# Ledger of designs, part 18: VH-VL binders against BTB/POZ domain-containing protein At4g08455

Target 1, 243 residues: BTB/POZ domain-containing protein At4g08455, of Arabidopsis thaliana (Mouse-ear cress) (q6dbn1)
Amino acid sequence: MRCISCREEYLPRNAGTCKECYVEAGETEEELKREIDDLKAKVAFLRLSSSLDHGTSSTSRSFTDVVLIASEDNAGSPPIPAHKSVLVSRSPVFKAMLENEMEESLSGTIKISDVSYDALRTFVYYLYTAEACLDEQMACDLLVMSEKYQVKHLKSYCERFLVTKLSPDNSLMTYAFAHQHNAKHVLDAALSQIVENMDKLTKREEYMELVEKDPRLIVEIYEAYLSKQVNTAAGGTSTSKTS
Short names: E, the ipSAE of ESMFold2; O, the ipSAE of OpenDDE; V2, 0.75 times the mean of E and O plus 0.25 times the DockQ between their complexes.

## First folded at step 12 (VH-VL; framework fv_socazolimab)

Design V4 (from U1 with heavy chain F102W; at its last look DockQ between E and O 0.69; V2 from the best seeds 0.00; counts 0 for: pae E 2.1 > 2)
Fold by OpenDDE, look of step 12:
Structure V4 (fold): chain C 243 residues (1-243), chain A 121 residues (1-121), chain B 109 residues (1-109)
Amino acid sequence: as target 1 above (243 residues)
Amino acid sequence: EVQLVESGAEVKKPGSSVKVSCKASGGTFSSYAISWVRQAPGQGLEWMGRIIPIFGTAKYAQKFQGRVTITADESTSTAYMELSSLRSEDTAVYYCARSPLWYFKHGFDYWGQGTTVTVSS
Amino acid sequence: QSALTQPASVSGSLGQSVTISCTGTSSDVGGHNYVSWYQQHPGKAPNLMIYDVSKRSGVSNRFSGSKSGNTASLTISGLQAEDEADYYCSSYTSSSKYVFGGGTKLTVL
């Protein structure tokens, strides 16, 4: 029989497609499913509460009613205009800040500490668009901000980005960072990277520094390592019995 | 903008100690490594040591081992360098320099303005 | 650790190209690609120019970096007056430390 997709001859036991095309189709389906889920998440994030019929999540300076200012030391940085309605919609922390008669609500000024102007600008832009150009540093800064202001969608976005930047060389550092900032996805990915490269990483100075700083993390690494070894050993014994 | 602001100039006597501070602003302090680099008058750059705040551990150049202590306070985003048993040869500008955590091996992307330390009798 | 070896000085005419070498060992420059270059003007802090041997840090395309064996090189093409400065190479080491070169004074003629 000929495959409907690639027109190659395949064994009649397959339902109209060759094994290769079937696998490829499955992979494509999974990818599309991921994209759909991501889009749904983005739409959900950008959805303004129905009570604010103001349809245009526009970053336009028009009708802004709040400004964000980066760090006290950056007296020279321009304020970033925003809409209270957008901030409140995207962040429970901003909601709490602006719904109460706090100084920020009355003054229309929110001071953000320990953040660069660029990071703050990017953060605010993300709140309107769910888009950001990230490098590793920006991702870290935004991850911390997202945690502070409880912007879950942004946190996830930053974690995903950082996971793509993982390497054996930065895995130990990333693992420690992830622990400090409760970045679970990054933590898990870093841990996996560490476990796969234990022979190399345990010889590095950074590993010894980690041992000194927090031996509990080392225990976690070894637990994960042992678990992987046991599972591999168990899988190897099952294949030998069927031959 | 990311800034490293160092403490003011110091004049010290031989045998005394000096502690220089470096306050980092405009970023997540825990995502950096901080190095200290000095430069004697008319001389080149000399790496003294580094701290990774997230680890709280410092590493020092052999030359300064036992005389230098580098610390970091995450709550204030400030790194410190203390040099003891000062000698005339320790007269130099002392720089703090930042390395992103993911690329801390690759170089120093931001520098402080430098702190002049003069050791004189 | 001994400083990386740089020429004490180099000179070039306006519009010309100059190359500054940085020679280390297999435990630093030759062992990996963690080589960076810094420009320092008088009375100023150093500025990162090149990292990872050849990656530019927000600087003009006139600056380029390369490495062969234990020697890294910084090339500055189309020399301009503002390029007159001290240049330092740096490398990460196998002992998880940093080392600098002795520095090179560039004079633009």
Scores: ipSAE 0.769, ipTM 0.892, lowest interface PAE 0.8, mean pLDDT 89
Fold by ESMFold2, look of step 12:
Structure V4 (fold): chain C 243 residues (1-243), chain A 121 residues (1-121), chain B 109 residues (1-109)
Amino acid sequence: as target 1 above (243 residues)
Amino acid sequence: EVQLVESGAEVKKPGSSVKVSCKASGGTFSSYAISWVRQAPGQGLEWMGRIIPIFGTAKYAQKFQGRVTITADESTSTAYMELSSLRSEDTAVYYCARSPLWYFKHGFDYWGQGTTVTVSS
Amino acid sequence: QSALTQPASVSGSLGQSVTISCTGTSSDVGGHNYVSWYQQHPGKAPNLMIYDVSKRSGVSNRFSGSKSGNTASLTISGLQAEDEADYYCSSYTSSSKYVFGGGTKLTVL
């Protein structure tokens, strides 16, 4: 029979398509479903809260009504103008801060400590666009900010980025960082990487430093390792593999 | 915007100690390590040790073992290096330098301005 | 004392290429150990040029690093006057420590 998609001849097994074209179509469909889900999450994140559009308005939405200032550089970083409606729509913390007539709501100024101007600017840009230019350092900075301001979409974005940068060489340090900052997706990925490379990593000096800091983390690593070894010995291939 | 600002120059007598601070700004302090590197006048760079703040642990060059203590305070984003039993050969510029944990082994991407410590009678 | 061996000085003419070597052992430079390169102008802090064999972002394409056996090399092509400086190699060792080479003074012209 002739495949209707690629027009090559094939054995009679699939209803008019060869196995290769059938598999390719399935993989493309799953890829598109993933992209659609990602876009849906972005759209949901970018929506504005309708509750802020009720009642009185001091300004139109085309005008900024709040500024953010990185207070750590004390050298007078440029203020970052923003819209309260955007901040409230993206962050429950900003919603509580700006809707409850706190000093920030009344003054129109939000001072944020322990952040660089560049990180704050990138954070605000993400609140408007759901995009950020990341490297590992910026991803760490924004992950910490996303926890502080409860911006879950940004936290997921930073975690996915850090997972792509994971390697055996950085897995122990990444594990400790993710544990300290409650980054579960990164934590699970780092743990899987450590388990896959136990023979090499347990001989490194930073492993001993981790033992010194918090032996409970070492117990968790070994429990994961032993669970995987039992599964493999019973005929399974993997129980907690991270690609 | 990443900055490492060290404490000011010091003049010390032999047998005393010095403690140099390194205030880090720009970035998450727990996401990198801090090293101390010195350079005597007309001489090369000499690594003294480093601290990984997220572990709170330090490692030292063998030459300085027992004389140097490196600490970090996450709440102030500040690393410290204390060198005891000072001698005239400890006269040098002392640099702090950082390395991101994800590339921790690949070198020092940002450096402090250097702190001159002079040891003389 | 320096654990890594660099030539004390090297010279090159404008527009030419120069290579600075950094020789160690299998415990520092050899194998999968990490080597980095720093440029230092007089009175300034060192500046990282090369991560292992990768260029730092913002560093000119004229700078390149390589490693073979127990020797790492920094090559500067298209030599310019601003390249005149001291150059240091550094290695991360198997003992979670860093060591520096003795430094190389590059003279242009």
Scores: ipSAE 0.567, ipTM 0.770, lowest interface PAE 2.1, mean pLDDT 82
ESMFold2 (binder alone), look of step 12: mean pLDDT 88; pTM 0.919

Design V5 (from U1 with heavy chain G107A; at its last look DockQ between E and O 0.66; V2 from the best seeds 0.68)
Fold by OpenDDE, look of step 12:
Parts: sequence; structure tokens; C-alpha cells
Structure V5 (fold): chain C 243 residues (1-243), chain A 121 residues (1-121), chain B 109 residues (1-109)
Amino acid sequence: as target 1 above (243 residues)
Amino acid sequence: EVQLVESGAEVKKPGSSVKVSCKASGGTFSSYAISWVRQAPGQGLEWMGRIIPIFGTAKYAQKFQGRVTITADESTSTAYMELSSLRSEDTAVYYCARSPLFYFKHAFDYWGQGTTVTVSS
Amino acid sequence: QSALTQPASVSGSLGQSVTISCTGTSSDVGGHNYVSWYQQHPGKAPNLMIYDVSKRSGVSNRFSGSKSGNTASLTISGLQAEDEADYYCSSYTSSSKYVFGGGTKLTVL
């Protein structure tokens, strides 16, 4: 029989497609499913709770009613205009700040501490577009901001980016960072990387520093390592019985 | 913009101690290490030690072991360097420098303006 | 820990190329790719030029870094007057410390 997709001859056991094309189709389907889920998440994030059909959420200065200012030390940085309605819809923390007759609500000024102008600008831009150009520093900064202001979609975005930058060399530091900022996805990925490279990483000075700082994290690493070893051993015994 | 702002110039007597501060602004303090590097007049750069704020642990150059203490306060994003038993040879500009933990690893991408410490009788 | 070895001074004419060497050991420069270069003008803090042996940190493509064995090199092509400065190499060490070179004064003729 000839495969409908690649037109190559395949053994008649599979209805219409060869094994290779079937696998490829499955992989494509899974990829598309992921993309759809990501788009759905983005749409959900961008949906304004207010019935005001504010057209395409643009960073336009038109009708802005609040400004964000980066920390006091940057007295020279321009304020970043925004809409209260957007901030409130994207962040429960901003909602709490602006719904309450707090100084920020009355003044129309929100001061953001311990953030660079660029990070703040990028953060605000993300609230409107769900887009950001990330490098490692920006990802870290936005991760922290997203945690502080409870912007879950941004946090997830930053975590995904940081996971792509994970290496054996930065895994211990990343693991500690992830713990500090409750970045679960990064934490899990870092832990996996550490466990796979235990022979090398345990010899590093950073490992010893981690032992001194937080031995509980070391216990977690070893628990994960042992779990993996046990599972590998169990899988090896099952294959030997079928031969 | 990321900035490291150091404390002002110090004049000290031999045998005394000096503590220099370095406040970091812009960027997540826990995402990088802080090193201290000094430069005597007309001389080269000399690495003294570093702290990883997220670990709270410091490592020192052998030359300064026992005389230098580096600390960090995450709540204020400030690192400190204390040098004891000061000598005339300790007269130098002291720099704090940042090294990212996850990227640019083991390079100093931002520097403080430097703190001049003069040790004189 | 002994400083990395750099020439005390190098000179070049405008538009020419110069190379600054940085020699260490297998415990520092030769052991990994964590070598960086810094430019320092008089009275100023050092500025990162190159990291990870050859990666530029927001500097002109006239600056390039390389490494062979225990020796790292900074090459500056098309010398300009503003390139006149002190240049320092740095390396991470096997003991998780840092070491600097002795510095090289570059004079532009």
C-alpha cells in the first residue's frame, strides 16, 4: 500500500499512512494543540473585564489616567502613562491599589520600587500586548515584578524563557532563584538538570555554598536524584524478564 | 538603567577598619553576584572577593582572607565590604562590580563609581 | 593567586590593529571560557568589553577576543584615538574566584 502523505510503500498493517508519517502527524498535532492553548491563554489575558469595548489595547497616551514611575533613584526617568482599567484587569494587586481610595488612586501616580525604567516600560507594554522581548536580565526582572503584582501570564512567560536558558553551569543558581521567587516551572527544570549532572555539580564550589545556605534544598535534590535512580533500576528489571 | 552607587571617600588610620557600601538599583538583586575590586594608585585591578546575595555566602581572595568581610542586604539591595587592620598599602579606589548569575557568567557588566580609601598616619 | 600576565604597554597608529595577550594557567584561562576584557580610561571605572572569550558587550565590532591554550587575546582593529586606555583581562578560576591581569596601557600614535 502507498502512504497517502509520502506515497511511499508501507506494510498494510496501518490504515492509509506509513508509520513515519503517522508519527510526524502526531507531533504536528501536539504542536498545534500547544499553540492553540497559548493563543487561548493570551486572549484570556488580554480580555478586559470592563464592558468598555476599548478597541485594540494600544499603549497610546490617549485618555491615560495613571502614570507609573520607576524607583526614586531614577528621578530623571519619564513617567509611563497607562490606563487604570487595563492595570486593574491584568493585576489583582493593581486592582486592590486603585479600587481603594489609596494615594495612588487619587494622585494617578504609582511608584514602582526596585525596577529599572526599561523593565517597567516592558512590563507595562506586556500588560497591553502580552508581548515582550526578553533577555536573561529582563526575564528575571519581569518574573519578580509578575510575582509582586500577581500577573500570572507574564510569570509563566518569563519562566518558559528562563527554562530555555538553563544549563548545567547555571542550574544550581537557577534552582535557588526559582525557590526564592516561587517559580515552579523553572524550579522543576533546574532540578532535573541538576539531577542529570550530579557527578559534576556536586564538585563545584556553588554546590558547597548552597549546602551551607540551605541544606533543605540539598535534601530535595537528593530525593529527586534517588527517585530517578530507583525508577531507572525498576525499568531495567522489567526489560530483562521479557527476553 | 542598572546602577551601582558606592559610599563616599574614606580617610582612615593604620590599624583601623573601613566599611564601604554598594547600593544596586535596576535589576533583580538576587540574580547576580557582587564583587569587590580595588585599584591602588597607578596599579592594576585586584579582585578581593565576592558575595552571592541569594546564597548569602562570600568568597575571598587568599591575600585578603581574614581581613575582609563581604555582606549583602537583599532588602536594601546593598552590598558591603569591610576591610580591617588597614595599612598604607590598602590606599586604593575600591570598586563594587556586578556579575550576573545566569548570563554573562563570570564577567563584571556593571561597576560602581569607586570609593577612595586613604590610609594615612 | 598570581595575576594573569599582560604586556605592560602596546602601541599602534591610527587605523592599525593591535593585539593584547593575557596568559594564565590551566586553572584559569586555559581551564574554561570564562575570560573577560575591560577597558579603563583615566579616572573612570572599568568597562566590560568582551566576555566568554569572544562575546562583545555592546561594543564596536573593532574589538574581538580569542583564546588558544592558556592565552587569551584582545584584538582592536582600526585603532581610534578614543581607544587609548588601560585594558585588563580577567578569568574565573577553578577555585571559584576571579583573577585579573596586570593591565596593558594602549597608546594610539
Scores: ipSAE 0.708, ipTM 0.868, lowest interface PAE 0.9, mean pLDDT 89
Fold by ESMFold2, look of step 12:
Structure V5 (fold): chain C 243 residues (1-243), chain A 121 residues (1-121), chain B 109 residues (1-109)
Amino acid sequence: as target 1 above (243 residues)
Amino acid sequence: EVQLVESGAEVKKPGSSVKVSCKASGGTFSSYAISWVRQAPGQGLEWMGRIIPIFGTAKYAQKFQGRVTITADESTSTAYMELSSLRSEDTAVYYCARSPLFYFKHAFDYWGQGTTVTVSS
Amino acid sequence: QSALTQPASVSGSLGQSVTISCTGTSSDVGGHNYVSWYQQHPGKAPNLMIYDVSKRSGVSNRFSGSKSGNTASLTISGLQAEDEADYYCSSYTSSSKYVFGGGTKLTVL
C-alpha cells in the first residue's frame, strides 16, 4: 500500500496514510490549535473596553490624553504619549490608577520608576499591538513591568521567551529570578531543569547562596526531587530517598 | 538605555578607605550581579569581587579578602565597594561591571565609566 | 587563582585576519568554564565582544570566538583601523569567580 500523502510504502494502519504522515498531521493540528488559541488571546487583549468613562479631554490632534515618563536618573527622556482607554483596557492597575482620581489621572502624567525609555516604549507599543521584539534583557524588563501593571498577556509572552533560553547551566539563577517576580511558568521550567541536574547544581556556589537567601526554596527543590525519584512508572529515576 | 554610573574620583592617603558607588539604570537590577574590576595605570584588568543583589551575598577575590566589602541597595539600584587599608599600589581606575545572572554566560555586558582612586601622601 | 595567558601584542595589516589566544587550565578555560572577550580603547571602559563563543549583538561579524581544550581564541577578520585596541579575555568558573588575561595590544599596520 502507498501513502496518499508522502507516497511511501506502508503497512495497513489507517485511511491510506502511513503512520509517519498521520503522526505529522496530528502534530501540525496541535500547532495550529495553539496558534488559534494564541490569536484568540491576542484579540481579547487588544479589545478596548466600551464601558470606560472617557470624560477626559484629548491633549492633541492625535487624541492622546496621557503621557508616560521613564523616571531614569538621566535628563531628557522623552514623554511617551498614550490613550487612557488603551491603558485601562490592558491593565487593571492603570484602570484603578486612572479611574480613581489619583495624581496620574488628574495630571495626565504617569511616571514609571526603574525602567529605561526603550523598555517603556516597548511596553507601551505592546499594549497597542500585542507585539514586541525581545532579547533576554528586554524580556526581563517587560516581565517585571507586566507583573507590576498586571498585563497577563505580556507576562506570558515574556515567560515563553525566557523558557526558550533555559538551560541546565542557568537554571538556578533563573529559578531565583522567577520566584522573586512571580513568574510561575518560568519557575516550573527552571525547577524541572534543577531536579534533572541536581547532583551538579548543588555543588555550585550559587546554590549555597540560594540556601542562605531562602531555605524554603531549597525545601521546594528537594520535595520536587523526591517526587521524581518515587515516580518510576512514568520513565523516571530509581526509587530512593535523597540526601 | 543601560548605564552604570560610578561616583567621582577620589584622592586618599595611605591607610584610609574609599567607598565607590555604582548606580545602575535601564535594566532589571535583580537579574544581574555587580562586579568591581580595577586597572592600575598601564596595567591589565583585575577582578576584585561581586555581589548578587537578589541574594545580597558577595564573593571576593582572595587577594582582596578582608580588605574589600561589596554591598547593594535594591531600592536605589546601587552597588557599593569599600576598600580599606589603602596602599600606594591601590592607585587605579575602579570599574563596576554587570553580569546577567542567567544569560550571556555571566559575561560583563555593561561597564561603568571608571572611578580613579589615587593613593598618595 | 592564576591569570590567563595572552600574548602581549599582536599585529596585522588592514584587511588581514588576526587571532588572539587566551590560555589557562581545565579549571578556568577548559571544560564547562565560560570565556569572554573585551575590547578596550585608550581611556575607555572595556566593551564586551564575545561571550563564550558567541558574538554579542551589535558587534561586527568580523569578530568571532572559539575554544579548544584550555585555549580560547578571538579572531578578527578584515582588520580595520578602529580595531586597534587592547583585548582581554576573562573566565567565569563554577566557584563564581572571575579571572582576566593580561591583555593583548592589537596594532593595525
Scores: ipSAE 0.656, ipTM 0.830, lowest interface PAE 1.7, mean pLDDT 84
ESMFold2 (binder alone), look of step 12: mean pLDDT 90; pTM 0.932

Design V6 (from U1 with heavy chain Y103R; at its last look DockQ between E and O 0.39; V2 from the best seeds 0.00; counts 0 for: unsure alone 74.4 < 75)
Fold by ESMFold2, look of step 12:
Formats: sequence, C-alpha cells, structure tokens
Structure V6 (fold): chain C 243 residues (1-243), chain A 121 residues (1-121), chain B 109 residues (1-109)
Amino acid sequence: as target 1 above (243 residues)
Amino acid sequence: EVQLVESGAEVKKPGSSVKVSCKASGGTFSSYAISWVRQAPGQGLEWMGRIIPIFGTAKYAQKFQGRVTITADESTSTAYMELSSLRSEDTAVYYCARSPLFRFKHGFDYWGQGTTVTVSS
Amino acid sequence: QSALTQPASVSGSLGQSVTISCTGTSSDVGGHNYVSWYQQHPGKAPNLMIYDVSKRSGVSNRFSGSKSGNTASLTISGLQAEDEADYYCSSYTSSSKYVFGGGTKLTVL
C-alpha cells in the first residue's frame, strides 16, 4: 500500500498514510498549536489600553510624552523617548508610577540607574515590539528588569532563552541566580540538570560554595534527587519535575 | 556596554597591604564571576583567584592562599582584591576580569584596564 | 607558575599562517576542559580571541582554535602586522582553578 502523502510503500496502519507521515503530521500540528499560542500571547501583550492619557504635551513633535534615562552619572546615557500609554499597557509597575500624580508622571522623566543604556534600550524596544536580540548576558539583564517591572511576557521570553543555554557546567550557579531572581522556569531546568548529574556535581567546588551560601537550596536539591531515585527505581515512570 | 573599572595605581612598602577595587557596569553583577589576574613587568599572566557574587564565596590559587582576600559587594557591583604582606616581587599590574555564569569555564570575556602596584622601600 | 606549556616565541611573514601550541595534561587541557586564547598588545589588557574551539564574536575569521588530546592550538592565517603581540592560553582545570600558559611572543617578519 502506497502512502498518499510520501508515496512510499508501507504496511497499513489505519488510513492511507504511512506511519512516518502520520507521525510527522501530528508533530506539525503540535508545532502549529505552539505557534498559535505564542502569537496569541504576543497579541495580548501588545494590546494598548483603551484609556486616553491627558498628560501629553503639544511641544513634542514625535508625540512621545516620557523619557527613560539609564545611569545618572555626569556623562549619562542618551534619553530614550517613549509613550506613557505603551509603558502602562505592558507593566503594572509603570502603570502605578505614571497613572498617579507621582514625581515621574509630572516630570516626564523615569531614571533607571540599575541598568546599562543597551539593556534599557532593548527593554523599551521589547515593550513596543515583543522582540529582543538576546545573548546570555542580555537575557539575564532583561530577566531582572522584567521581574522589577512585572513584564511577564518578557520574563518568559528571557527564561526560554536561558533554558536553551543551560548545561551541567553552569547549572549550580544558574540555580542560585534563578532562585535569587524568582525565575521559576530556569530554576526548575537547572534543578533537573543538577539531579541528573548529581554524582559529578556534588564533588565540584561550586557545590560546596552553594552549601555555604544557603543550605536550604541543598535540601531542595536532595528532595528532588530522592524523588528521581524513587521514580527510576520503579522503572515505569519518566523523570518528573515540579513546576 | 560592559565595563570593568579598577582603582588607581598604588605605591606600597614591603610588608604592607593593598586593596584594589573593580567596579562592574553594563551587566547583572550576580550573573558572572570576577577573577583577579596579575602580570609582573615583562612576565606572563598569573591567575590569583575569583569570587562568585551570587554565592558570595571566593576561591584562590594555592600560591596566594593565606595572603589574598577577594570580596564583592552586590549593592555597588564592585569586587575587591586585598593582597597582604607585600614583597618586591608583588610589583605588577593587577587586572580584574569576568567570566559569565553561562560560560563560566570559557575564560574571561572582559578585563579591567589594570592597576599598577609598585612595592618599593 | 603554569602547568601549560607554550613556545616562548614564534614568527611568520606577512600573509603566512602560524600556529601556537598550548600543551598541558588531562587535568587542564585534555578531556572536557576548556581552553581559551588571549591576545595582548604592549601596554594593554588581554583580549579574549577564542573560547574553547569557538571564535569570539567580532574576531577575524583568520583566527581559529583547535584541540587534540592534551594540546590546544591557535592558528592565525593571513598574518598581518597588527597580529604582532603576546598570546596566552588559559584553561579551567578539573581541580576547579584557572591556569595560564607562559605566553608566546608572535613576531611578524
């Protein structure tokens, strides 16, 4: 029997498509479902508030009504013009800051002294486009900013990127970093890497350094390790993690 | 833009101590380690030790164990190296350098400008 | 002092290729240990060129790294005058410490 999709001969399963083409179609459907979910999340993230901002100035030729400034030194970075409506639509923290009669809403200036100009520019670009050009360091920087300004979409974006960069070699430090910055998806992925490489990693100097920093993190690692040992000893379950 | 800025040059007498600072900017301080590397005049590079700020812990080369202390202050994004019981052979340029946590074993991607420490009587 | 051995100097003519070796042990170069390469011009801080066998972003394609057994190599093709500098290898050892090679002075003839 020839498959109607790839035209190769096969033994029948259920329909006129071979097993390989049937599985490939199912995998393509799952990929499309993921893409649809991602696009829906991007649309929701980019949606603007329906409320009008009556604090705009007619002096601005670009209709921007707020400026963000990275670092406050004497040779400070260039100002980044933006729209309050975009900021408040993407961030509950900017919403609280700008929709009340706070100093920033009145001055039209938001000073952010804890980031580089490049990180702030990339962060603002993401608020407008839902896109950012990441490397490992930028992803760490934007993850920290996304937590501070409660931009969940960006936090998820940074976490997905960082998970792809995990390895056993960086898992201990990444675990501590993710714990400190409340990055649950990175935390869970790092924990899985540690548990899968427990025999090797517990002999590393960095492991003893983690013990010295916070024994509660060690308890968490061993609880996950014991859970995996029970599952692998039973032989019938996949390795699981708790999200 | 990533930058490491070290404190200024120092002239010290034998038996004293020196403390060099390294201010980091342009990145998340908790996302990398800071190493100290020195270079005596006309000589090669010599790793002294490092600190991992997210742990708050330091590790030292055996040669410097007991004489060097490396610390970090996350609130100011600054690392410090203190070398005690100075000798004339400690005359060198002292560099701070960073290694990102996701590429921790891959070496030092950014370096400070170097701090000259001269030990003379 | 270092367990990594580099030649004290190498030389090459403009347009030629040169290779700088960095030899250690299974504890520092061999196995799964990473070796990186730095270029240092007089009076300047070292500059990372290669991490493991990967070229650092922004470094010329003329620079490449390789590793076989306990020896890592830096190869510079199409030698140019500005390549004249000191070159250092470094590794993160299985004892969880960084070490440097003694350095190699490259002279462009």
Scores: ipSAE 0.620, ipTM 0.806, lowest interface PAE 1.7, mean pLDDT 83
Fold by OpenDDE, look of step 12:
Structure V6 (fold): chain C 243 residues (1-243), chain A 121 residues (1-121), chain B 109 residues (1-109)
Amino acid sequence: as target 1 above (243 residues)
Amino acid sequence: EVQLVESGAEVKKPGSSVKVSCKASGGTFSSYAISWVRQAPGQGLEWMGRIIPIFGTAKYAQKFQGRVTITADESTSTAYMELSSLRSEDTAVYYCARSPLFRFKHGFDYWGQGTTVTVSS
Amino acid sequence: QSALTQPASVSGSLGQSVTISCTGTSSDVGGHNYVSWYQQHPGKAPNLMIYDVSKRSGVSNRFSGSKSGNTASLTISGLQAEDEADYYCSSYTSSSKYVFGGGTKLTVL
């Protein structure tokens, strides 16, 4: 029989497609499913809780009612205009700040500490678009901000990005950062990378620094390493019995 | 804007110690490394050491090993450099400098204003 | 650690191009691309100009960096009066430290 997709001859046991095309189709389906889920999450994030069908919330200055300022000492950075309705809908922390007749609500000014102007601008832009141009540093800064202001969608976005930038060279540092900021996905990915490269990474200065700072993390690394070794050994013994 | 604000000028006697502070603002302190670099009058830049706050450990130039201690307080976003057994040759401007965590090997993107330390009898 | 080797001084006329060299070893400049350049005006803190050998840090396209072997180079084209300053190269080292060059004084004639 000929495969409907690739037209190659396949054994009659398969229903219209060869094994290779079937597997490829399955992989494509899974990828599409992931994309759909991501889009759904984005749409959900961008939905304004307020009944006001405000069209595509652009960062336009039109009808802004709040400004965000980076750091008290930054007399030189321009304020970033925003809409209270958008902030409240995207962040429970902003909601709490602005619903309470706090100074921020009355003044229309929110001071954001320990953030650069660029990071704050990017953060606000994300709240409107669910998009950001990231490098590793910006991703870290935004991850911290997302945690502080409880913007879960942004946190996930930053974690995914950081995982794509993971390498053996930055894995130890990334692992430590992830622990400090409760970034579970990054942590797991970094740990996996470390375990796969233990022979190299244990010789690095960063490893020794980590040993000195937090030996508990080293224990976690070795536990993971040991677990992997045991599983590999168990899998090897099962294949030898069938020959 | 990212700023590194250092402590004020110091005048010290030989054999004493000096501790200089560097407060970082405009960024997440834990996402950066802090280095200390000094410059004697009319001389070039000299790297003294660095700390990565996340790791909490410092690395020092061999020349200063045993005399310099670099620390960081994440709660206040402040780094410290303490130099002991001061000599006249330690008279210099001391700079703190920042490096992004994931690019800490690539250089120093922001600098403090410098702290003048004078060691005189 | 021995400082990277720079010429003590270089000079150029307005509108001309100058090149500052920075020579190290295989354990620093020659070992990786973690080379940076700093500009320092009198009485001011250094400013990052170039990182990763050739990447500009928010500076004019008149500044360019390159590396060959153990020698990194900073080229300044179209010299302007404001370019008169001290320039320092820096490199990460195999021992996980930083080293600076001795500095080069640039005079604009």
Scores: ipSAE 0.533, ipTM 0.782, lowest interface PAE 1.6, mean pLDDT 89
ESMFold2 (binder alone), look of step 12: mean pLDDT 87; pTM 0.913

